# Ledger of designs, part 34: VH-VL binders against q5slc1

Target 1, 112 residues: q5slc1
Amino acid sequence: MGALRGRWAEEEALRFLLGKGYRLLWRNRRTPFGEVDLFMEKDGVYVVVEVKQRASARFGAPLEAITPGKVRRLLQSARFLLGRDDLPVRLEAVLVHGTPKDFRLEHLVLEL
Below, E stands for the ipSAE of ESMFold2; O stands for the ipSAE of ESMFold2 at other seeds; V2 stands for 0.75 times the mean of E and O plus 0.25 times the DockQ between their complexes.

## First folded at step 17 (VH-VL; framework fv_recibokibart)

Design aa6 (at its last look DockQ between E and O 0.72; V2 from the best seeds 0.75)
Fold by ESMFold2, look of step 17:
Parts: C-alpha cells; structure tokens; sequence
Structure aa6 (fold): chain C 112 residues (1-112), chain A 121 residues (1-121), chain B 108 residues (1-108)
C-alpha cells in the first residue's frame, strides 16, 4: 500500500479490485494491439482494466474521453486474449492520484 | 487556432531569478493542464512540472523542487514559470506545452515557441 | 523514474530509405503510454505519434509507431527530405513524465 515499487499504482489498483470481488486472469499481457494492464472477470463479464497514475491532482474538469483508437485496441486485445469475440467485455479505469506515500483511487466504468 | 505564445529571450546573472510567460488562446485555458520543459543547448527535453490553471495546483519534478514556481492568471489566460537561484546549467530553451484532455493521455500538443534563458557572468 | 534510451543517437540515411528509430524503457510502459515528437532546429517539438501507434493530425502514413513493454519503434517507410529532424519519445505511464535523449535523423 505504502511501499515504493516500480509499478506500485498497478499493485494498488489490483488490490482494490480484488477487494471488490474481481478475479484476476492476466496482468501486463502483450498483444499485437498493445499491452493490457489487468485482465479480470466480475460476475461473468470479462473486464479490461487500465491503470493510470498521476502525481498531480486531476479534479475540477468535465468528464474526460477515452480516445476511439484506445477503445479499439483494448477491445481487440481482449478478443485476442480470449481467443473469441462472442463474450461480454467491459472497459474500466483505475485512476491513481498521487504518490506511494499519499494517493487516492478513482474507479470508473468506461462506456463502449 | 490553439496557440501558446511565450515571452522573449532573457539574459540573467547567476543567483538571479527569471519568470517566463505563456499566453494561451483558442481554447478554454482553465480546462487543460499546462506543462513546462527544459532543453539545454544540444541536449534533449526534460520535464519540469505542471500546473492546473483552474485550481492553481502544481506538481514539480524532484530536480526542480524548491527552485521552480508555476503560477497563472486566468483573467488573461497566461501561465508563468519562475526559476530562482539561477546557475550556468540553467541556460536553456524553456517550453510551455498543453496536456491532452483524455482519461489516459498526457502527451503534449501544442507547444509554445520556446524562451531562451541565458545565464552568464 | 522511467528512463527512456533512444538508439541510435544519430542515424544517417538518404531520401527514399527506410528509417527505424528505437526507444527502450527502463521498466514496462503499460497501455502504450508513449508518444513521439519531431523537432527541427530552432523550432518547438511537435506531436507526431501518441499512444504508441496513433498518428497526430496531419502526420503522413509513412510514419508508424509500434512496440510494447520496454521496446518501442518509430518507422518511416520511405524517407522524404522534410523527415530529417530529431525525434524524441516520451512516456506518460508513471510520474514524472520523461523523454528519451533523441535520435537525430540526418541526410547521408
């Protein structure tokens, strides 16, 4: 939680989602379409979770968009990892605001 | 249309301070984080820090912590970067750059034209 | 802090040739949080590629980005005279944001 590691924000995001009943399938998986941070499952739905760390505060702005290219590549990566394209897939974000000593998590479901 | 225009070149003595301005136009200044970067002669780019014009919140790279101050004036859509206790290796072109406004992105577009700061005795 | 090391430092090629510019990260850069910039002498950097693979507005399709993990590449399939410049990679996976030291692409 407070330990400094190279990929500390991803570890905190994983711990948080495991505590919410998510199940981890893979992490840091490379595909022809990019790298997936966390590939998980919750209530029969496969979930691509992208983790984003920023040391600065990111509040006050209207909702930010995910780029169409990023959406495409994350969905293509999910289908690649599953080996099929007929299963439910959801995109989620865990935003990690701060540093290992002082951080907050924000969990978002991204609309496709 | 989106444009960042920086103040002109400056010559300073060691130990002095410099304040560089960056005037934004063509977008809502308070909606986007602004970044500053340093490029010493013949060298690559080095990130200095960022400011959110809406709140004035800042975050500085460790190397510059204690010597840099970033501020803004939202009434004239202008960001400022002040560097104190100047030394000869602060001689560089300083750029402001606008952050992307996306959930995962922090690429910089556009950049200001740069401000040359020369520190010499 | 993630260190980005670009190679080669200088790449000397002729118009019409293929260029391959490498950016290696000191730790994995997940989710393709990597951008490329072009800079010509006396000018500010310009966004060229974002999210490792996406061309910025107006960038010719002879430019492509690829890679994942610690190894990323900018490829120019057929060099044009205007492509000779210095190229920088930048990561935005973990604060602080960092740049590679640049690859200067020069005319042979």
Amino acid sequence: as target 1 above (112 residues)
Amino acid sequence: QVQLVQSGAEVKKPGASVKVSCKASGYTFTDYWMHWAKQAPGQGLEWIGEIYPNSGDTYYAQKFQGRVTMTRDTSISTAYMELSRLRSDDTAVYYCARDSKTIFGDWFDPWGQGTLVTVSS
Amino acid sequence: QIVLTQSPGTLSLSPGERATLSCRASQSVSSSYLAWYQQKPGQAPRLWIYDAYERATGIPDRFSGSGSGTDFTLTISRLEPEDFATYYCQQYDYSPWTFGQGTKLEIK
Scores: ipSAE 0.775, ipTM 0.914, lowest interface PAE 1.1, mean pLDDT 90
Fold by ESMFold2 at other seeds, look of step 17:
Structure aa6 (fold): chain C 112 residues (1-112), chain A 121 residues (1-121), chain B 108 residues (1-108)
Amino acid sequence: as target 1 above (112 residues)
Amino acid sequence: QVQLVQSGAEVKKPGASVKVSCKASGYTFTDYWMHWAKQAPGQGLEWIGEIYPNSGDTYYAQKFQGRVTMTRDTSISTAYMELSRLRSDDTAVYYCARDSKTIFGDWFDPWGQGTLVTVSS
Amino acid sequence: QIVLTQSPGTLSLSPGERATLSCRASQSVSSSYLAWYQQKPGQAPRLWIYDAYERATGIPDRFSGSGSGTDFTLTISRLEPEDFATYYCQQYDYSPWTFGQGTKLEIK
């Protein structure tokens, strides 16, 4: 767990989303389908938020696609954590562009 | 049909520079980040850095900072990696590799065939 | 940076056996940002597994990836002669991207 202090981009993403009124339910939760970065709730909707850091300057680049396999595993993880499959779940990304000394955030709602 | 074809093997003396080319075909060259990796004889893979062909933006691993320069020529869909002030431990196969075009992925597919650079006294 | 440590360094097995290759990260690799590559002598690496669990196109289903957090595995359920090679894991959670040192899977 000492390795969690080295996850600076995730910490910045969490701070940003809390400031936008998101509520944190689970962080770094392991499921049979993978690890979920942030599992949150906003206005009655459950949200899986995946954080991606890149040191290269990619802010404002054209929207990149999410792979079908990643979508499937994130949704499976959400259902596992909720214990049911009949609740709405939204997928979001926080892209962290740069390094700890110089970074920018990009927040996206992912279309399934 | 997606292919990365690298320039041929090179033999260099310590203190020289080498510039390896990587010609892309079968896809839109400017849409994907390109990466470079080093594999010394009998050793594993080491990431050197990346370039975005559309903008020319680069990021280098700290070990190579100050000695590596990555460039590209979009008119011929070719990426370049130049390594300066060569030393004997720069002897390796150098690979270019295409990034995935995904929000969360940075796996490499395909790879170039590799370019052997030998630095010999 | 995230250090990936693969074990064993060399795995000696016979065709038909099950192989389990381990990759351990120095810190959690979130969202399964981990890939596996196969490399044979004189060849470039080839993408084998991405996102910890997903086989690349054309990879036989005897290969499977698993794990989360700091511990990931590549399993080959029944070894074929063509499977003997060196396998590398790679993380893409935090820059710079890093590779494990490899596990050489060799015929006993």
Scores: ipSAE 0.747, ipTM 0.910, lowest interface PAE 1.2, mean pLDDT 90
ESMFold2 (binder alone), look of step 17: mean pLDDT 92; pTM 0.929

## First folded at step 18 (VH-VL; framework fv_recibokibart)

Design ab1 (at its last look DockQ between E and O 0.76; V2 from the best seeds 0.77)
Fold by ESMFold2 at other seeds, look of step 18:
Structure ab1 (fold): chain C 112 residues (1-112), chain A 121 residues (1-121), chain B 108 residues (1-108)
Amino acid sequence: as target 1 above (112 residues)
Amino acid sequence: QVQLVQSGAEVKKPGASVKVSCKASGYTFTDYWMHWAKQAPGQGLEWIGEIYPNSGDTYYAQKFQGRVTMTRDTSISTAYMELSRLRSDDTAVYYCARDSKTIFGDWFDPWGQGTLVTVSS
Amino acid sequence: QIVLTQSPGTLSLSPGERATLSCRASQYVSSSYLAWYQQKPGQAPRLWIYDAYDRATGIPDRFSGSGSGTDFTLTISRLEPEDFATYYCQQYDYSPWTFGQGTKLEIK
């Protein structure tokens, strides 16, 4: 686990999702439309997972929205990576609250 | 109209403290994190920290830890930043800025007009 | 922390020219967690581009953001007189949030 590599939150998110039975297909995959942090599969469904680290927790806040531009780019990237646009794709977030020695994860399914 | 209006310029001596205010209007103050940034004369921007007005939760950049305190008064939609044990290199314009209300974003819009703090002996 | 290095430090161009401003991160910045701000002397910064690619409200389409990973670019296709200012990039991938030192776009 590499706090020194600067991507510790993504590693923790990946370990968490693997422990929940997700299968990893690609990491940090660049497409013409942007980047996908984790492209995964769970129970026959393809999943785009975006990871967000914040040293502070956002507990008690109203549900935060994903911007329309980011939704568009993530879906376009998923279609690009799959080579087709008729497969079910789910968008998920893993919010990593805290620092490498003191963090917690929040896992969200994003409705579009 | 969403806006942030900051308190006026301050002149302080080394060792003193300063408390800058940032009054929010045109949106629900408790729904958005508020950030503070420093801009020394002729220099770029440096992030100081953030506060969530609803809970009062804060997080500070390591450089400022132990000298900065961020608070708020939700009854008047006002955030505060207090910087203690002032030094000459604390001379700067200090900005408050509202965080985006998004799952993945932490860009700042809008910004306050800035508060010049001058530390001189 | 993630260090953002902008280049050039100063860019001297004339109205009508194309400007390319670079922001390089010391570490990978995934999912394009990067914003650009414009600042004129005596004024607060203003949000210009967010999520690397999206223009803030009211920003002309001559401004575009691009890039990924460690290399990000703000492009102005045809400079107007009002575009001469200092531009800062900011990352929000990993705390603490950091800014580049700025590129001053000045009239030649």
Scores: ipSAE 0.773, ipTM 0.914, lowest interface PAE 1.1, mean pLDDT 90
Fold by ESMFold2, look of step 18:
Structure ab1 (fold): chain C 112 residues (1-112), chain A 121 residues (1-121), chain B 108 residues (1-108)
Amino acid sequence: as target 1 above (112 residues)
Amino acid sequence: QVQLVQSGAEVKKPGASVKVSCKASGYTFTDYWMHWAKQAPGQGLEWIGEIYPNSGDTYYAQKFQGRVTMTRDTSISTAYMELSRLRSDDTAVYYCARDSKTIFGDWFDPWGQGTLVTVSS
Amino acid sequence: QIVLTQSPGTLSLSPGERATLSCRASQYVSSSYLAWYQQKPGQAPRLWIYDAYDRATGIPDRFSGSGSGTDFTLTISRLEPEDFATYYCQQYDYSPWTFGQGTKLEIK
C-alpha cells in the first residue's frame, strides 16, 4: 500500500480532472517506452496526462516546451496501452505549484 | 557561449557570512530559474535552493532555511547566494546552475565553475 | 524527500569494458524525471543524460540511460579513457531536488 506514498500532487491532479469530467483508465502504467502518470478519456478522446510538482512559486508563468523525446515516449506508451496505433491521443499537463498544505493547479493542453 | 562565471574563493571565520556571485551571459537571464548547490570536500552534491531572476522569488532546502539568502541584480545579469553564521562544515565548493526551460524538466545546464568557501579559525 | 542511492561507490574497470552504474530512489520517480552528470576533479558537473534516456548535446552514443520507478542505470558500452570520472544522478519529480552520492569510475 505504500507504493504511491508521497505522490500527493498526482492524487490532487487526478481529483481535479475527475471533477472536470475526465475518466481514468490507467494510473502509473509502465510500458516498454516509459511510464504514464494518468491515462484518461474525455469526450471520446484518449488523453495522456503528465503531472509535475514544484514547490517554488511558478503559477502563471509563460508556457514552456515539452522535449521531443518525452513526447515520443508518451505517445508510444499510449499506443502500447491501447494495443493499436490508429487512434488520436492528446497530451496534457497538470502543473502542481506548491506543497501539500498550500498548492495551486495549472491545467494545460500540450501542442505537439 | 552560454556561461555562468562565479566570484573567487573566500576564506572566512566561523560566525561570518559569505556572498557568492554568479554572472550569466549568452542568454536571457530573467527567463530561467537559477539554482545553487554545495559540494563539501570529497563529497557529493547537495541542492541549496533556487531563485527566479525575473520576480526574485526563492525556494530553499529546509536544511539551509534561515541561513541562506538568494538575490539577483537583473541589470548586470548576476545572481547571488549569501550564507550566514558560517561553521566549519560549510567549507565547500558552491555552484550556481541554470535550470532547463521545459515544462517537466529541472535538470541543470550549464553550471558555474564553482566558488571555494573555506571556514576555519 | 527522495533519497538517491548510487552503487557501486567506486567502479574499477579498464578501457574497452562495459560499465553499468546504478541509481536507486527511495520513492517512485515518475516520467523518468532523472538526470545524470559527469564530474572530473577540479571541474563543475556537466549534464550527461536528462529525462533518464536523452543524451545532452555532444554526448557520445556509447552512453545510454535506462530504468523507471525506483531503479535507473547509466551504461557505457565501451569505456574510453576520457570516461573515467564521477557520475551523479539527480531527480526532479518532487521538490526538493536531490542528487545521489556519486559513483567514481576509475581505471583498473
Scores: ipSAE 0.782, ipTM 0.920, lowest interface PAE 1.1, mean pLDDT 91
ESMFold2 (binder alone), look of step 18: mean pLDDT 92; pTM 0.928

Design ab2 (at its last look DockQ between E and O 0.83; V2 from the best seeds 0.74)
Fold by ESMFold2 at other seeds, look of step 18:
Structure ab2 (fold): chain C 112 residues (1-112), chain A 121 residues (1-121), chain B 108 residues (1-108)
Amino acid sequence: as target 1 above (112 residues)
Amino acid sequence: QVQLVQSGAEVKKPGASVKVSCKASGYTFTDYWMHWAKQAPGQGLEWIGEIYPNSGDTYYAQKFQGRVTMTRDTSISTAYMELSRLRSDDTAVYYCARDSKTIFGDWFDPWGQGTLVTVSS
Amino acid sequence: QIVLTQSPGTLSLSPGERATLSCRASQSVSSYYLAWYQQKPGQAPRLWIYDAYDRATGIPDRFSGSGSGTDFTLTISRLEPEDFATYYCQQYDYSPWTFGQGTKLEIK
């Protein structure tokens, strides 16, 4: 995957999730509520995946929960993309720790 | 009350070094990354780098790599930034700022009051 | 490195007017990883807006953030005397973190 211009961490996250059997539905899809990095499906469940890159090594360190505002906007975006609000949606994060030459991934299912 | 209190103004000659301190209070110092930023007179803000007080891990902007060293003393909840081989364009106010420590966020709140460093021949 | 370009550089308005401050990114900031800061002369910056849309604690509702992709806006619906200051945007999508050069909002 090497050093890519632009959004390299998102590419690594996508490759990782595809390897875990996730299906990609949309990527970088803009909605009235913001942009969704990866909108995916796994075992019949729709998944909003948000990617966060940090050059500093923060692997395994505890982080605070996602803010209520961001949860709301991600769920609103999922409902917009699906065209309905009665389907189950899971929020996940892929934290990319490091730089293109030396990084590690942390995959989290977020509590709603 | 969360506070960051920085050391006082410094006047230095070209080629010298300066070490600015940032004392934290009102929160668990080791739980949050600390950042440093530069603001030259009449100019905007420029990110210098960050330190994790728990581990001492650092990451510096490439422009400052080789001239900046960030350290901390967890016993007194104080972060330090040392800038070496000073030159005239290092004249600026230097700020420390606390990271948000959220899963997706890296906004800065609060900021220290700033430390004016003047480099003059 | 993501370059943030703010416009206008200086905005001269009167109290009671609407202000619109722009921040343009050199690449998409796709996950709302953008903050705004207010700074008055002789003072440290203060967090104003985070995650592009959310007001920091104590910030009046006349301030709102909007935008997505490469274009973000800070809007002040009705200027008060205390709102005249310099405003900076900051991205935290990709390291290194970067700031815009600022928009000075000054009283006409």
Scores: ipSAE 0.713, ipTM 0.904, lowest interface PAE 1.3, mean pLDDT 90
Fold by ESMFold2, look of step 18:
Structure ab2 (fold): chain C 112 residues (1-112), chain A 121 residues (1-121), chain B 108 residues (1-108)
Amino acid sequence: as target 1 above (112 residues)
Amino acid sequence: QVQLVQSGAEVKKPGASVKVSCKASGYTFTDYWMHWAKQAPGQGLEWIGEIYPNSGDTYYAQKFQGRVTMTRDTSISTAYMELSRLRSDDTAVYYCARDSKTIFGDWFDPWGQGTLVTVSS
Amino acid sequence: QIVLTQSPGTLSLSPGERATLSCRASQSVSSYYLAWYQQKPGQAPRLWIYDAYDRATGIPDRFSGSGSGTDFTLTISRLEPEDFATYYCQQYDYSPWTFGQGTKLEIK
């Protein structure tokens, strides 16, 4: 199946966020600190969006916050891409639950 | 001290079933997904599937679908993996392992000590 | 599913040397969704590196993880006798989770 090729969950996450009025700046951008899945903008705020796929039935289950190391790297990457560190940056997640034929999206704003 | 203790070694004939147990201690058993992996002699690791002890929900790798059943007993903090219609290539050490409890991570820590299952005619 | 291929299969080195272990994925893996495990004979695997870059609790700083896309590396800057073991990479970007076949790091 062509839908099982590449990064299908990231494609669905991008489509979903574009439909919510987010604007895409960069996709899969490498930095010295790691790779950013989606770097976007919404209402004057820059947004780092990380996408996670799981086939298991985890929709709505409670999860702990992201690891401190990942937070640090994502923020460092955002500052690198912007070339400055004085702009508001938000971290968000799109969790893709399921398979290409049967999936649900969960969109979260991550508090720091 | 987070710990996973598995049941002892098993010797089975082809066509039989085996049920391996994994007793958890030192953490809230129902909060973490539990995974199972296979390691055939002299070989690497192969993911079998996962169970969420709170709900009993499971997901199995396609290779094992139809032959594996994962269950749990939350009253004794124990996960189980049953493999049916055993074949000689099912001879392996089987591990349970606890998932991370993070929004993005699915690494395994800790692992059980492993259970050797030998299938011989 | 994502196939992880580790190289070399066996790496023979002496204490004090630098080791570089490679893990290559059949498709791009987000740089945060990869872990490394160490396994010694007769023992269970142990978490070594998670999120490609972060050492697990108690892991010495001579171990570091790096890479992105399809190419990930575990580096040991100066080998100690206790470092000789088999190392596995594991991806958790897309289900099902998969492991590499391992690199056996053995004393020369």
Scores: ipSAE 0.708, ipTM 0.904, lowest interface PAE 1.4, mean pLDDT 90
ESMFold2 (binder alone), look of step 18: mean pLDDT 92; pTM 0.927

Design ab3 (at its last look DockQ between E and O 0.81; V2 from the best seeds 0.00; counts 0 for: pae E 2.2 > 2)
Fold by ESMFold2, look of step 18:
Structure ab3 (fold): chain C 112 residues (1-112), chain A 121 residues (1-121), chain B 108 residues (1-108)
Amino acid sequence: as target 1 above (112 residues)
Amino acid sequence: QVQLVQSGAEVKKPGASVKVSCKASGYTFTDYWMHWAKQAPGQGLEWIGEIYPNSGDTYYAQKFQGRVTMTRDTSISTAYMELSRLRSDDTAVYYCARDSKTIFGDWFDPWGQGTLVTVSS
Amino acid sequence: QIVLTQSPGTLSLSPGERATLSCRASQSVSSSYLAWYQQKPGQAPRLWIYDAYDRATGIPDRFSGSGSGTDFTLTISRLEPEDFATYYCQQYDYYPWTFGQGTKLEIK
């Protein structure tokens, strides 16, 4: 019943990324700059992954860029969690469209 | 320049239905989800549901499921909300509001001016 | 459903004072998916702050948002007469989207 008590979209996003060879370092970490959903590593690069639940109809729809404020806070959070600012960090999104029983994932790399 | 203009006030009897319109201008109507919210007199805001004008797909809050229907007419950039089997606690101002289109956001901007629906016998 | 509880229900202050409005979520709101709206009588709500921290266009810098997890705050550093209104928080983490019940900020 853990999935019913947690954020189901985040659980599915995590499962998906683990299946793609990502490794989880931290989850739902609060920092002075905000909260990071998933902090992961892939091929020697640290990855901040933000997860968002969305309606099914939004799958594949055009999106405006992540806001500058949120970009800044996610990068500041990554540097805080690492304790240094000289390591490569990538921002990614997993959009989880639908419901726990019927969903589709959209995985985006948010190159700055 | 972005604007949402709603239909005028309605007075209804219990058991009737009401259909509120929300005409959009100044942006591409089919690109943004549209939301509806209720505010009873002297009360806070309550989310009713959303519609994607491109597809017509909807999602309703559970307490309104079965009584609310959201539709749209893309040829005139207008969204509609119909509430059926009206009861006295449906007396409220009903707002339409545009969703953000950002990858992580679902805040509402702008809002329509509101439509007062009064249900009385 | 994530329940947002705002406190206090009514806050009576004078121009020039600092205001602190609280919004507490029944569950953690990930990545600060939270907005604040201002509403004056007879008017529609207006977006004030989004993503917990970011001011909407044209909002004065005396307004700031803070918090994470379950506890969020809207702060007004020095009240102006036009700031007296009702403020609502709203979460967009989990469907259904929900609002707090509002804090009415009124002149003492």
Scores: ipSAE 0.550, ipTM 0.869, lowest interface PAE 2.2, mean pLDDT 89
Fold by ESMFold2 at other seeds, look of step 18:
Structure ab3 (fold): chain C 112 residues (1-112), chain A 121 residues (1-121), chain B 108 residues (1-108)
Amino acid sequence: as target 1 above (112 residues)
Amino acid sequence: QVQLVQSGAEVKKPGASVKVSCKASGYTFTDYWMHWAKQAPGQGLEWIGEIYPNSGDTYYAQKFQGRVTMTRDTSISTAYMELSRLRSDDTAVYYCARDSKTIFGDWFDPWGQGTLVTVSS
Amino acid sequence: QIVLTQSPGTLSLSPGERATLSCRASQSVSSSYLAWYQQKPGQAPRLWIYDAYDRATGIPDRFSGSGSGTDFTLTISRLEPEDFATYYCQQYDYYPWTFGQGTKLEIK
């Protein structure tokens, strides 16, 4: 991707998920509860995807937890964006390790 | 009780090297990334880089690349930062700080007490 | 790299007043990857707020974080004597991690 400005990791994450059959609904959506990087849909399930840049040296580190505050805000944001709270919502992460010219992706489903 | 205890103040001449230590206690040293930051007198904070104690893998800010080396000794839960070819603007307090150990986080808690390095001509 | 600019540089207030400290990023900080630290003279920084909104363990609820995108705020609803210190913001969206230059909150 080379010379991407600013949010290159998010662009790579989006391209990756679109290639896996995810459908994009909103991007960088601000809600009263915070900001959602990617709000997507896959196989009838709404998915909140959070993207994080990491250095290449961090690839393969032990799995880490998402904070309770971030879980709460992402779920609140999903309910706000959908206008309802009775739909299935999944939280996912895409960790983008490295630089625009040399990166690796980790795609994770997050425990709620 | 999580603690980071750093080595004492140092006075160095330009062109020398300094190696600052950071001894961790109260947590599993190999589970958390360790960071180093610089605070010049009367100035704000500047991130230098990070090390994963389990593997020894590092990542440095470009500004410090080629002059900084981060290492660790897991047998004594101690991280090290060595800064070479010292110059007068390297005079600062140097801190170690523990990473958050979260998927999306890179905030620092706790911090070491700091090590003053003075580079005198 | 992302430059964080804090304002004001110095804020002079009295105990009991409300304080508002601003941190502006040179580009959008995704998912509010932003923290705040308190530092008193001769001491190390201490984590205060993480993920823009969440208080660190033991931080009083008179402190709150808000904002998104390029504009973030630390608010102290009712100043106590112990709150007078320098506050730094830090972003962890894009390497290298960067800090603002600080806002010194001092007694009037």
Scores: ipSAE 0.680, ipTM 0.902, lowest interface PAE 1.6, mean pLDDT 90
ESMFold2 (binder alone), look of step 18: mean pLDDT 92; pTM 0.931

